VH-VL binders against q86l99r1233to1411. Designs and how they scored, part 23

Target 1, 179 residues: q86l99r1233to1411
Amino acid sequence: SNKESLPFRRDVIEKVINHLRENSLDTEGIFRLSGNMESVRGIVKSFAHGEPNLSFEVHNISNALKHYLRSLDPPLIPYEFFLMLLDARKNEDAETIRNIFWKIPSDNRVVLTLLVDLMVKISENSNVNKMNSKNLSIVFGPTILKPRTPTLDRMALMTETQLQCGIIQTFIEDFHYIF
Short names: E, the ipSAE of ESMFold2; O, the ipSAE of OpenDDE; V2, 0.75 times the mean of E and O plus 0.25 times the DockQ between their complexes.

## First folded at step 9 (VH-VL; framework fv_adalimumab_6cr1)

Design k1 (at its last look DockQ between E and O 0.32; V2 from the best seeds 0.00; counts 0 for: pae E 11.6 > 2)
Fold by ESMFold2, look of step 9:
Structure k1 (fold): chain C 179 residues (1-179), chain A 119 residues (1-119), chain B 107 residues (1-107)
Amino acid sequence: as target 1 above (179 residues)
Amino acid sequence: EVQLVESGGGLVQPGRSLRLSCAASGFTFDDYAMHWVRQAPGKGLEWVSAISWNEGYIDYADSVEGRFTISRDNAKNSLYLQMNSLRAEDTAVYYCAKAEWYDTWFDPWGQGTLVTVSS
Amino acid sequence: DIQMTQSPSSLSASVGDRVTITCRASQGISDYLAWYQQKPGKAPKLLIYDASTLQSGVPSRFSGSGSGTDFTLTISSLQPEDVATYYCQKYDSAPYTFGQGTKVEIK
């Protein structure tokens, strides 16, 4: 079920990202188009149990990764980094963003590097796959960078989402500097 | 089958408020962005507002900003439009529309609900 | 804000005619453009997205082309059921503006 928090499994995420790197760069609407909801749920369960089932059409795999990452608790970028990253983005301070990235725990950094590298490769082929850095940032910003306690204030949530997306956009566009 | 059903339209005097609802079924509502689009009688389509799956992106047309508030309740598969300080120019059929993301095409659309603002 | 201008505002054609509707954006929008068909009293229906991709279930007589600022919807052989108003829409960024519409009638 997508409703439960799920364990972080570095080895599973690496296999899924590598699969997508090999199979998704030319796929129109990757991470944007829907998968089959029953298949996606089953694939997410296989990720959580450490036995990723990648024998599905690529949209089902990409959607499963998206939903798996959304369901992680703590998220891929741990909660303690949320406010400092958003503040650094608000101040347009890429150097501070880089410094914060390198303080993230090692296993999370490896996965984040692989994930952002995948996003860079997808965005470089956006003429074919129609997924630019903005589109990818919307998918992954709120998915992997979340507050410990979600705000109920609509204005704050709107601002947070824009900054969350901005951080991922910075990761993609300044990959060579940050990573 | 994916379905969107608007409700809450009616006759309202200028300066008053009205709340529109859109009931969604046949898809995982909280995976998708939603929009409101309106059409004045005999006129073209006008985009009104957008909301992302988690409410992290919300945007409005200039003509309604500050007066209208889009919201959603993902537990109830419902989209809302709170319309305050209504004006005669807000008279329109209001459509709810589903989008893969907040900046994609709209498919499907609801049947629309008529709002008439007149004294 | 980017304006979307359709041409013509209306047209009349015979069954079997080739019909062309154009849409011009005041600034480049890449291929982030959709075409919708709206029949009287009905909600709009998606025909084409990303400038040229035909939506599932839409007859192959409909096609779209263009990128940047100039876009075209073509009906290769007009049918009686194609009587409708057609709208283009940009979605590169907010606002997600529609063209003013093109009313297509049969003579």
Scores: ipSAE 0.000, ipTM 0.550, lowest interface PAE 11.6, mean pLDDT 89
Fold by OpenDDE, look of step 9:
Structure k1 (fold): chain C 179 residues (1-179), chain A 119 residues (1-119), chain B 107 residues (1-107)
Amino acid sequence: as target 1 above (179 residues)
Amino acid sequence: EVQLVESGGGLVQPGRSLRLSCAASGFTFDDYAMHWVRQAPGKGLEWVSAISWNEGYIDYADSVEGRFTISRDNAKNSLYLQMNSLRAEDTAVYYCAKAEWYDTWFDPWGQGTLVTVSS
Amino acid sequence: DIQMTQSPSSLSASVGDRVTITCRASQGISDYLAWYQQKPGKAPKLLIYDASTLQSGVPSRFSGSGSGTDFTLTISSLQPEDVATYYCQKYDSAPYTFGQGTKVEIK
C-alpha cells in the first residue's frame, strides 16, 4: 500500500527494532495484526524525519516498520541478490544462502541481522504470541526480498512468494549458522 | 457474529470447471488465513487449500495441486476456490474455514457447499 | 507426509460412560493438534486446540491431552447430544491432515 520510497536509515530501524524487542515479544499476532492506519502513517512519516515516534501501541509501530521496509528502494536485501537466494532456496542450500548473505552490503547486513534476530526472539515465544518462524516469514518475505522487475504470471508469482518466504524462514531457523 | 457462507456448488461433468465462493462476515477478514476443507459423501475430512491473510503464502493438498486455485478478495470479504479439471473423486461437500494464523486450528466453519462430479 | 491414525474407528457406549478416543501421529507434531465434533449433516465444530485447550462454549466434560505423537480426547460422561463423529487434525505444518474419524454412538 505504501508506494512512496523512503530513505534507508539504519539508525531509525535499529531504534524501532530495539523498541519492539523490549515491548512486543509477548504480543499476540505481532507483525500480523493490523494497527490503526492513521497512526501507522504518522509513525512512518517520523521514520523519514530520522526520529521514530515510539509512543504508540506496539501493533502500530510494528506495522509502521513493515510499511517502511516495504517502501525501501532498493529493498533491504538488494535486487542483485534476489535470484541467487531463490536458487539457493530451491536447492535447499543453506551454505549458499549464508555465503550470499555475507556478500550483502554492510549496512544492509547489520539491519537484516537485527531484524532477523528480532524474529528469532519472537518465534521463540510463539506459544504466547502465536508468531512462529513460518508466520513471520510470510510477513517479511515479500517485504524485504523483491525482484527488480515484478513477476506478472500468477503461478510464477506464487512460486516466487513461497521461495521468498522460505528464505526468511531459513534466516530465522538457521540464524546462528547464517549470521 | 462470525459467519462463513459457501456457494457455487453443483453438478458438473468430469473435466469441467467450477468456482466456489465463501462470504465472510463478523470479523476483520484480511487479518486471518482462510482454508478449504472437503468431505466426500460418507467419508472423512480432507484439507484442500490454504491462503494467508495477505496472500503471501498459498498451499494445496497433493490431490488438488495444479488443478485448484485458491484466492481471496479482502475488499469483498470473500474467499474463492477455482476448480479445474474436475474428477469424480473431487465429489464432496466443500467447507471454508477461518484460521487465526496460517498454521492453526479451524474455527469457525461454513455450512459447506456440495460439489458433484459425475458423467 | 505425517499420518494421523485414530482409534477406535467407532464405539458405542452408554449415557454417563467415560469415552476415550486416541489419535496418533506418525511423527512428532508437538501440541499442534485440534479435535472436532461433527454431527450428521452439519459442519465440524472445534472442541479442543493446542492438544488440551478447551474451546470457549464447549462443555467441560470434554478434555484433550497429549503431545508429540500420542493424543487423547476424553468425554468424562457421555451425553445423548455427544453422538457424532470426532476428528483429530494436525496443524504443525501443511498438509493439515485429519484422522479418519471416530464415530460415537449411544447404546
Scores: ipSAE 0.018, ipTM 0.586, lowest interface PAE 8.6, mean pLDDT 92
ESMFold2 (binder alone), look of step 9: mean pLDDT 93; pTM 0.951

Design k2 (at its last look DockQ between E and O 0.26; V2 from the best seeds 0.00; counts 0 for: pae E 7.6 > 2)
Fold by ESMFold2, look of step 9:
Structure k2 (fold): chain C 179 residues (1-179), chain A 119 residues (1-119), chain B 107 residues (1-107)
Amino acid sequence: as target 1 above (179 residues)
Amino acid sequence: EVQLVESGGGLVQPGRSLRLSCAASGFTFDDYAMHWVRQAPGKGLEWVSAISWNEGYIDYADSVEGRFTISRDNAKNSLYLQMNSLRAEDTAVYYCAKAEWYDTWFDPWGQGTLVTVSS
Amino acid sequence: DIQMTQSPSSLSASVGDRVTITCRASQGISDYLAWYQQKPGKAPKLLIYKASTLQSGVPSRFSGSGSGTDFTLTISSLQPEDVATYYCQKYDSAPYTFGQGTKVEIK
């Protein structure tokens, strides 16, 4: 992709997740529906500079978080964990997924725990907000778990994406076992 | 201005293959799902395939499953439809369409590209 | 799979007339229904989504109603530029099926 990478800012992400936790659980299509493109770009910029501006309609904030996380380099789940997580998911090995999660650096684990907890809370209210674990996994799979070198093979990319989503779905559905 | 421009249509013999492209501009392509919809001459609209922004969701109409493959290249702002084992019944104008999510309404649509499958 | 049936298949009306097109789903689809307008030789254009929400830039003479299985597109005062074929579409889940279309003409 030609997208700019952004720095990891733990405190910013925590503040944004807390805001969404208080304001998004009843919002239909949260993380699914788009925001205003100009607003979202401006909010992402404020995240990257460490001074998050949360005085916007909630869809703009959720989209900004999604785009900020997608733009992190390294990603929220560092590159060295990509292949082992995908292999564990391919083998349906939740115990190995849990063991790998606990090897992730502490700052990343804290943020990932808060993010997945938010997804759990949203999915628990899916009768209202229409966002179940599958939908959330599609949003966040390739967003936070990425290869260092993307494959050029379309078939491999499709398989890779399905496994990335599956890992996030496992995180949500088995939250208390893994986290 | 959001634009979607299809290309790659033409005349092709039954049993052969054809690849359609859809070039996108005026929006952040990798934020959106994309669809293919076709319309046989003088007939109604038929949904063909969907792909999410990150390829985590891909689906096909029963009439094309196993023969057609949807794909996208977000770095090139491009959507593709690989059509194999073409049949006369695949003759149609093929539209690409943008969606907020793979299961939402379509806006905008491209101008379409004509595929004619005939001996 | 859920079938989408439009009625009528065609109609002719005078400028200024109220025009009503119906769309029926074979099973409930909540409000996950869109309406499109297609003029000859052109791509479809979104008019209505979520059964009743007007897309930006669509004239207020267009309105949509319904939920579940029965849906209606209304043109309160038909204009010459409204000559087109109109399609409903469900989008609750795949397949994202269209109705057969309703052709609207001026007498």
Scores: ipSAE 0.016, ipTM 0.661, lowest interface PAE 7.6, mean pLDDT 90
Fold by OpenDDE, look of step 9:
Structure k2 (fold): chain C 179 residues (1-179), chain A 119 residues (1-119), chain B 107 residues (1-107)
Amino acid sequence: as target 1 above (179 residues)
Amino acid sequence: EVQLVESGGGLVQPGRSLRLSCAASGFTFDDYAMHWVRQAPGKGLEWVSAISWNEGYIDYADSVEGRFTISRDNAKNSLYLQMNSLRAEDTAVYYCAKAEWYDTWFDPWGQGTLVTVSS
Amino acid sequence: DIQMTQSPSSLSASVGDRVTITCRASQGISDYLAWYQQKPGKAPKLLIYKASTLQSGVPSRFSGSGSGTDFTLTISSLQPEDVATYYCQKYDSAPYTFGQGTKVEIK
């Protein structure tokens, strides 16, 4: 398992996303179905070394990306934007979400744009891959958008999770407006 | 071999609390979501709660929301269910189950632990 | 919430018979459906996931079909060891609702 924080590598992420864009759009359950964990760990390790191993099947690669992103500290969307985005989502305020997005550091913003673009493309082919915007948002919400300090209130955590997912869903569904 | 072993069940009075535990072995615990599913005597299966690998995602059935709390300790390969304000209708065998996140079929299941709520 | 309804609630058949159990979702759940077998006094066992994918180690006489709202579990040739209650379960999203179960007995 990826318990350790890995360094943010924009160049590696871009390569991985490009690979998935070309090879995973028709893959059923992409980002949702698990790969071989030993392979996944190996791929994640390759990320840390700066050269992603993309010789594996797409479930392993997609899971590696997911685990890698999950291990980032700070997360892909930095902590300082967490509450603002959640609040904007509560108010169903896409304009505010857009404004917040453009305040995100440039490298993070670029990667986020590429990632969500991939999600959009995947979701457009959901009739084949069965990964619609909601499913993708569930996968990536808590992965790339998280608080610095986790809440101990379970009910609040449930609400928080819904908002996290909702924000990612908004990113996907309103991609052209936000990005 | 993948194993799940539940414990903590017993007889309690209504309004009381009980904490269930599930000990996991034979797999990388923090790579999977964990769930509780219960079965009242002679009845069907009812999903109770879910928790992601790092507790970043938690969900409850409406029937237990606000009363039950799911948690996990990945260092101990353990899943927990804190049950408060227990009711007679909570009487059931409680199973812990492993699931992919977010592909949520359950495999494997523990053998379950019986919780009986009765005055 | 999506309701899961199985039919029949119970059935009795002879060894070697073809047995069919139906599960209906009140709304579309794509192929996010699993089937379980539960023998008396035992924990449920996964038989089929993704509506039609047979779990490893499960006999080939078991099969699943369907998508959307209507699903079917089929036992091509009922065996004595198949006496159990069978459950369908949706996992398109929470809640992960089960059908009420179908009890299968041998005449």
Scores: ipSAE 0.016, ipTM 0.594, lowest interface PAE 7.3, mean pLDDT 92
ESMFold2 (binder alone), look of step 9: mean pLDDT 95; pTM 0.963

Design k3 (at its last look DockQ between E and O 0.19; V2 from the best seeds 0.00; counts 0 for: pae E 10.3 > 2, placed apart)
Fold by OpenDDE, look of step 9:
Structure k3 (fold): chain C 179 residues (1-179), chain A 119 residues (1-119), chain B 107 residues (1-107)
Amino acid sequence: as target 1 above (179 residues)
Amino acid sequence: EVQLVESGGGLVQPGRSLRLSCAASGFTFDDYAMHWVRQAPGKGLEWVSAISWNEGSIDYADSVEGRFTISRDNAKNSLYLQMNSLRAEDTAVYYCAKAEWYDTWFDPWGQGTLVTVSS
Amino acid sequence: DIQMTQSPSSLSASVGDRVTITCRASQGIDDYLAWYQQKPGKAPKLLIYKASTLQSGVPSRFSGSGSGTDFTLTISSLQPEDVATYYCQKYDSAPYTFGQGTKVEIK
């Protein structure tokens, strides 16, 4: 286990996602553009303590969520699903991806559903916020879907990253089918 | 001042490999997508490859797919293009170009590096 | 793939003339179009993006218009320094295809 990992708090994540759903859909570069790092760290700490501080600007909050999710161990999508999902993505098999998703533990699945739902809503307003499904997938792919053991091969890592992003893109674009 | 400086070009024989580099300065490198665009002597511009800020998205032109590999090192503010199985038709000035992460117009361009593939 | 076709391939005009270059996409690309100027021996320079937005520092005599499939670059009053080849480029999605270019010369 990673000593730097934060506890998984479904209730906190839901509150944060709801806040972002209400306040970030028109925000250019939401989840992509950086916030104030000190603020972000403070917000992340609030997540860990069970009471999210949502008084900050949405870039700070979104970045906090991103960093929080990134710090989870296991990831939001548990390790055991990593290879299966990547393989499914290689084969452009949305049905398999769907089947794998429904095997994810319930709390993780609920949070994942809420998160991707937020991404869908953001992407629908991409003409304003510039965050289409691809851009969002680039942000969240490596964030919530990780291997237990990182590859040391540069080319393999690049391919892996693309597949990670592709899976998230599939989640967004085929949301109603998968979720 | 935003600068892109290509290097690594030269004369190579068909079938050989070459690695191009682009050194970026004057801007936050990992905020932008980077591209390679080439121009054969006396010809027009041809997009070659693109890589997103975190390498999560990579694209290639059909003409180079399977032979070229784009990569970047954000810590070094560098863009790379590994060119394998080079062909005569790959002869061109190769430009690196900066693009917005959300929209892909190119600004600025490097001055380019010449790659000549000939027997 | 979407084809980008410029017209004309070359033109010669007098100083002060109005010059119009067209770019046609084989499919709709909304306003995801850029125009570039390239002088001999130099790298391309961005002129217009989003089909009609003038890049900072570009003279106001340059303008872009169009949406969908048909786009136009206009030089309202051609100047000697405008001698160059001009390219349109789509960026709705990869590939980011360029037009074949339009060479502009002074008579």
Scores: ipSAE 0.021, ipTM 0.654, lowest interface PAE 4.4, mean pLDDT 93
Fold by ESMFold2, look of step 9:
Structure k3 (fold): chain C 179 residues (1-179), chain A 119 residues (1-119), chain B 107 residues (1-107)
Amino acid sequence: as target 1 above (179 residues)
Amino acid sequence: EVQLVESGGGLVQPGRSLRLSCAASGFTFDDYAMHWVRQAPGKGLEWVSAISWNEGSIDYADSVEGRFTISRDNAKNSLYLQMNSLRAEDTAVYYCAKAEWYDTWFDPWGQGTLVTVSS
Amino acid sequence: DIQMTQSPSSLSASVGDRVTITCRASQGIDDYLAWYQQKPGKAPKLLIYKASTLQSGVPSRFSGSGSGTDFTLTISSLQPEDVATYYCQKYDSAPYTFGQGTKVEIK
């Protein structure tokens, strides 16, 4: 089957994040461990239709959110912000990262704030759930921050991935400064 | 049905190169990390290399670092292992394996392809 | 590097016997441990992940336990089809090292 490209549905993402906030903070390996592939696929379809079905074990819901966000076009952080965020991270410039965040469209900013707040709460309980800021950045960096035109150079891709992860790590670790 | 099929093995002289391929089907290839594991004849399993879904994380065993290069082509559902400067100790059956994420267990495994490095 | 040591290297047991295989990590790996079964001429097959979680389709006579450094695979009643080599593997971080294997035979 073709990889899905899905529309942005703010209301669906908010409901899913709120569900995970209530049900996942103590869950070992949340966002890292896979769910049941058939269940995850069905849940993602329910998100895209606007009628999220959250009557599943929490790993299936977290994986569905991850895959839904990966399938968005444009991504959660719109393409135009990719290079400027990576450059700000390369310069270790959290103030510029904050300024760029506030230029992101309002609906995307609200969802990103809720998503990163969830990641902060998970990482604060990492001694139980085993998901620290680095682990979460690996999951979400390339998922929500991606270029319009992907590089074909493998070394450049590794560098981009490190910077993508670094941006998400900065969001989590400097949450109250940036958001 | 999830399938992993390795190819490209054969007999090769020490110091030469060989490229292994792993063709994947029955799952969304670009959602998963992939690994190479080898097994010398009559010996145990040895992990060789890992690559994340987007090639952003790559790791190698010390025994192959600098000589082997893992890569993937998500458009072709294919995993590769470029093996340079081959040594007799690289003689093994090479398996590709699917992982749910980069740091997880392996399920399923391919059936393997034999590489023999001999003068 | 974290070393993975299995014991015993080989064992023979009768049908119906309880079989125990141990795996020890040189440093703590929490529960990031998997067990694999490899029958002659076949690829390895996942039995247990996360130290104690049984993979779908694996018979309930297999169980896993342990955390930290000491792990155990148990076959509660050995069957003829369980003749295989068993491997533990850590997967907490690279390298994803295997134990040397335990060959299980029927007397």
Scores: ipSAE 0.005, ipTM 0.570, lowest interface PAE 10.3, mean pLDDT 89
ESMFold2 (binder alone), look of step 9: mean pLDDT 94; pTM 0.957

Design k4 (at its last look DockQ between E and O 0.55; V2 from the best seeds 0.00; counts 0 for: pae E 9.1 > 2)
Fold by ESMFold2, look of step 9:
Structure k4 (fold): chain C 179 residues (1-179), chain A 119 residues (1-119), chain B 107 residues (1-107)
Amino acid sequence: as target 1 above (179 residues)
Amino acid sequence: EVQLVESGGGLVQPGRSLRLSCAASGFIFDDYAMHWVRQAPGKGLEWVSAISWNEGYIDYADSVEGRFTISRDNAKNSLYLQMNSLRAEDTAVYYCAKAEWYDTWFDPWGQGTLVTVSS
Amino acid sequence: DIQMTQSPSSLSASVGDRVTITCRASQGISDYLAWYQQKPGKAPKLLIYAASRLQSGVPSRFSGSGSGTDFTLTISSLQPEDVATYYCQKYDSAPYTFGQGTKVEIK
């Protein structure tokens, strides 16, 4: 909350996601459980500098990815897509969600595809790692899809959060159709 | 070292208000949900309220809904409970607790702050 | 709302005894059940989460079992330091209700 923004580095994110795909699918509570605070901060700095340091236990790397994505400005899903995606989710319109996804800039689409594919693989192994699509949507919904100007109305914020999570759930559960 | 320190408890008259605070340290506060739990003297634990890291989820026990307001200030690593229209049955030790998400177990807990509501 | 009923409300046992405490949910809660230990004048401490998972630093004499509606906390060999009140808690959804507690004492 109210931190200095970080640069978007597609190549770094791809390396981190590939590392997690190789090392996290059997990890209980991946993205849910805490990492070591000092390690996570150092790893996030390495991402921002374009030199990802992945010589850490996997929980530290997953938490670093979460924090890095949260700190992007603009977010992974650029601000101009926020309202249209929320409206499409509100109407339960997966076709419109797919159409909006393909309007997102190509570098962001590639990263989002890799990220959601990772979430699909984790959720398919949820009997082992205990992370289903709902759990993952709570982590990533508000992290990658956010308004330019946050609302101060608590009821509206709760509704927005539910829709943000719902969009990520739709991405995971309808991956083959949308992506 | 994860620490939660409650403050703001005391003796208040029925119908009055009191604000509790919980100062957090040793973890990235804005990654976690926070809860309030209370325990009347000699009684069991009663869940009071939850708030998600971004305030997108807030909920209350029926016994306090409409009277209590949970909030947080992530810049100050602080959790709050505004307690209005206090009643004698609100007398309790109030704990703050950390959770990975709003619907997970609580670890750790603070040591609590006593609120006594009596004339 | 889902009610959480613990039994017994209190017990006393000798050092070395096996102690079991049960917790029943009025509706199914899958494995979203935690157990806490509270010593007099202290905050609760997490023992078990996800019905059966030991929190780090908790002695292996503690174990949890069950799913759905019926859950058990077991202390395989009661020790003097285990004198406390034990609470179960559901966390599947709000309200995040606790059982009424089970007080464990040494004879």
Scores: ipSAE 0.011, ipTM 0.604, lowest interface PAE 9.1, mean pLDDT 90
Fold by OpenDDE, look of step 9:
Order: sequence, then C-alpha cells, then structure tokens
Structure k4 (fold): chain C 179 residues (1-179), chain A 119 residues (1-119), chain B 107 residues (1-107)
Amino acid sequence: as target 1 above (179 residues)
Amino acid sequence: EVQLVESGGGLVQPGRSLRLSCAASGFIFDDYAMHWVRQAPGKGLEWVSAISWNEGYIDYADSVEGRFTISRDNAKNSLYLQMNSLRAEDTAVYYCAKAEWYDTWFDPWGQGTLVTVSS
Amino acid sequence: DIQMTQSPSSLSASVGDRVTITCRASQGISDYLAWYQQKPGKAPKLLIYAASRLQSGVPSRFSGSGSGTDFTLTISSLQPEDVATYYCQKYDSAPYTFGQGTKVEIK
C-alpha cells in the first residue's frame, strides 16, 4: 500500500467531529458523497499538522476525516480486536461486542464513541440526509476496522466486509447499550 | 488529472487466456474501488468485475464468474483482469473504471482496450 | 437479479427540444442510480449520480429525477453535442447492471 500512515490525533478528530455534528446533520449524502480531492488532501494535511482546517464545505471535511481514519495504523479499532468483533457479529452477540469495545484503549474508545455518536445523530436525520445506519456502516466499516493480515480467499473477504459493516451498524443501532 | 489507461487487449482464440492491465494516476488509487466494464461491439455496457481498495470486496458478473480474476497492486497503482477460458461472447472493449467502494458509479473511465476472441 | 429497462431505445429530436429518457428497475433501488453519456467511439461519461445529482462539469440542461423503480433523465434543450447513447446504471448492490441504452439523434 502506498498510503501514508498518519499519527493518531485525538484532539484533531474531536474538533472535526464536533464541526460535522454542528454543520452536517442535514447534509444529503454526508460521508458518502465525494469531495474535491485536492481540498480533501489539504484538509488531511492540516490534520497531520495538528490544526484541522475546517473552512471547507462539509463533504470535503467528512471525506478528509474518512481518509485520515483509513490511513491510521493501527486502525481506530486496533487489530487485536478485529477477529473478536467479527466473531461476535457472526453470533449477533451485542453483549460481547460491548465487552470488546470497553477493552479498546481509552483514546481510541473515546474517539470511537464520538464518531459513532455522530453517526447516530446523522442516522436519526436520515429522512433528510439519506444516511441511515446501514449506509454509514458501509462507509466506516472497512475504514476503522481492519485485519492485520489480508484475507486471501475471495468469499471470505466478502463475508469479512459484511461483518465489518455489520459491527459498525451494531455500534450505531445499539449505541446506548454499547457505549 | 485523473487518468486510467488500459492495456493488454488483442486477438485471441477461444479457450485461451489474456491479462488486462489498467494504470491509474492522478488520484489516491487505494482510496477507491476499481471495476471492469465491457462493451461488445455495437452493444451496451456490461459490468464485469469489482475490487475494493483493500480487496475486501471482490465480485464478478455471472457471465465471467469462475473464468475471470480481478486483482490490484496498490503499490503500482494498477488494476488487472486475468481472463481465462475466453469465449467469443467475451469479445468487447474492456474499460477500467474508478468508483467509491460503497457507491458504485463510475468516474472516470479509461479509454478501453479491445479484446477479440475469434477462431 | 434486478432488470434495468430504458425507454425509448432510440429517439430523434430537434435542437432545442426537451428530451426525456426513462429507466425502470424491476425492484426498488432507492436513489442508487447513475446516468452516463457515451459518444461514438468514446468511453462513457458520468452525467448524473444518486439519481439526481449533476456531476461536476456537466451542463445544467441535464437533470435526473426519480427514486425506487422509476427514473428519468431529462435534457431540457437538446444540443447537437448531445448526440450519444445514454445509459442508466444501478448501484444499490451487485451486479451493477446497466440499462440497454437510449440512442439520441438530431433530426
């Protein structure tokens, strides 16, 4: 992969999430529709420098956040939790998912909580922004929950992707129980 | 400028294999899903295969399932399509196309490479 | 699988005419629909995504509407450069099926 790993900056992420919470809840296709690539890159760069540039329209900012999160290594949800969460999702076990979540390192857990909280708020306004829990889970599943080692089997990969998305969907739909 | 350049097309006999390549530039390659779409001469567009940025999603049209294999090399900004057991009905211009992995509209498209399967 | 059916298969209209192309999905696909323009000998070009969102750089005379099963591409004032075949495409889920195309010509 040619992706540069960016440092995990909790303070930056919180600022970005707060901005999106205030400015994107009624935005159609938030996190889904693409922004301007050059703008997005510039915004991501600002994240790396510790001061997020939030002067852009929300699609650019949201895409920058996605890109930033995707570039994290380890991912927002650390690798060691990947298989456990997938297994829990296979069994439709929200309790286990909850237990796993609370084992996540504190900074990651805080950011994850804020991020999913934003998703919840967005999903509650899905009649306007067209981003329900499923749509959001599709966007963020593979973004923040990844395996350390890629799966080689095609069918396994497909299943894996579905489970990744499903876990995020569970986070959104069972937010108050899990977080 | 976003560019997709297909290569590897040509004339092959039925039952033979061919490997197509797509070279991508002007965007962050591993942020996007990549697809192959083909168009038989004088016919419409047919989606062929998809691969997500991390290969976590791979899919094929029924017409090519089991015969074609899509792959990518993110380090090389390249997309591939291994076509085995080629048939006459596989004759088409093959386009490489960029898409969001969760929103599969295609933009942009390459100019395509012609594959002709004939005895 | 979901079938995508365009209507008409071909049409001829005069410059300045309003042109309407329809695309019907055999099942609901929400707004996961794109429209493409393909000129002879060229690759397709994205016009509309999310059923109604105009792609950047596309003339404003193009518009898309619809949700669920019935979708429409409209050219408010047909121009000579609009001579092409137009395709709808669903992307609610795989397969990402295209309509059969609508050939638009100028009288």
Scores: ipSAE 0.033, ipTM 0.701, lowest interface PAE 4.0, mean pLDDT 92
ESMFold2 (binder alone), look of step 9: mean pLDDT 93; pTM 0.953

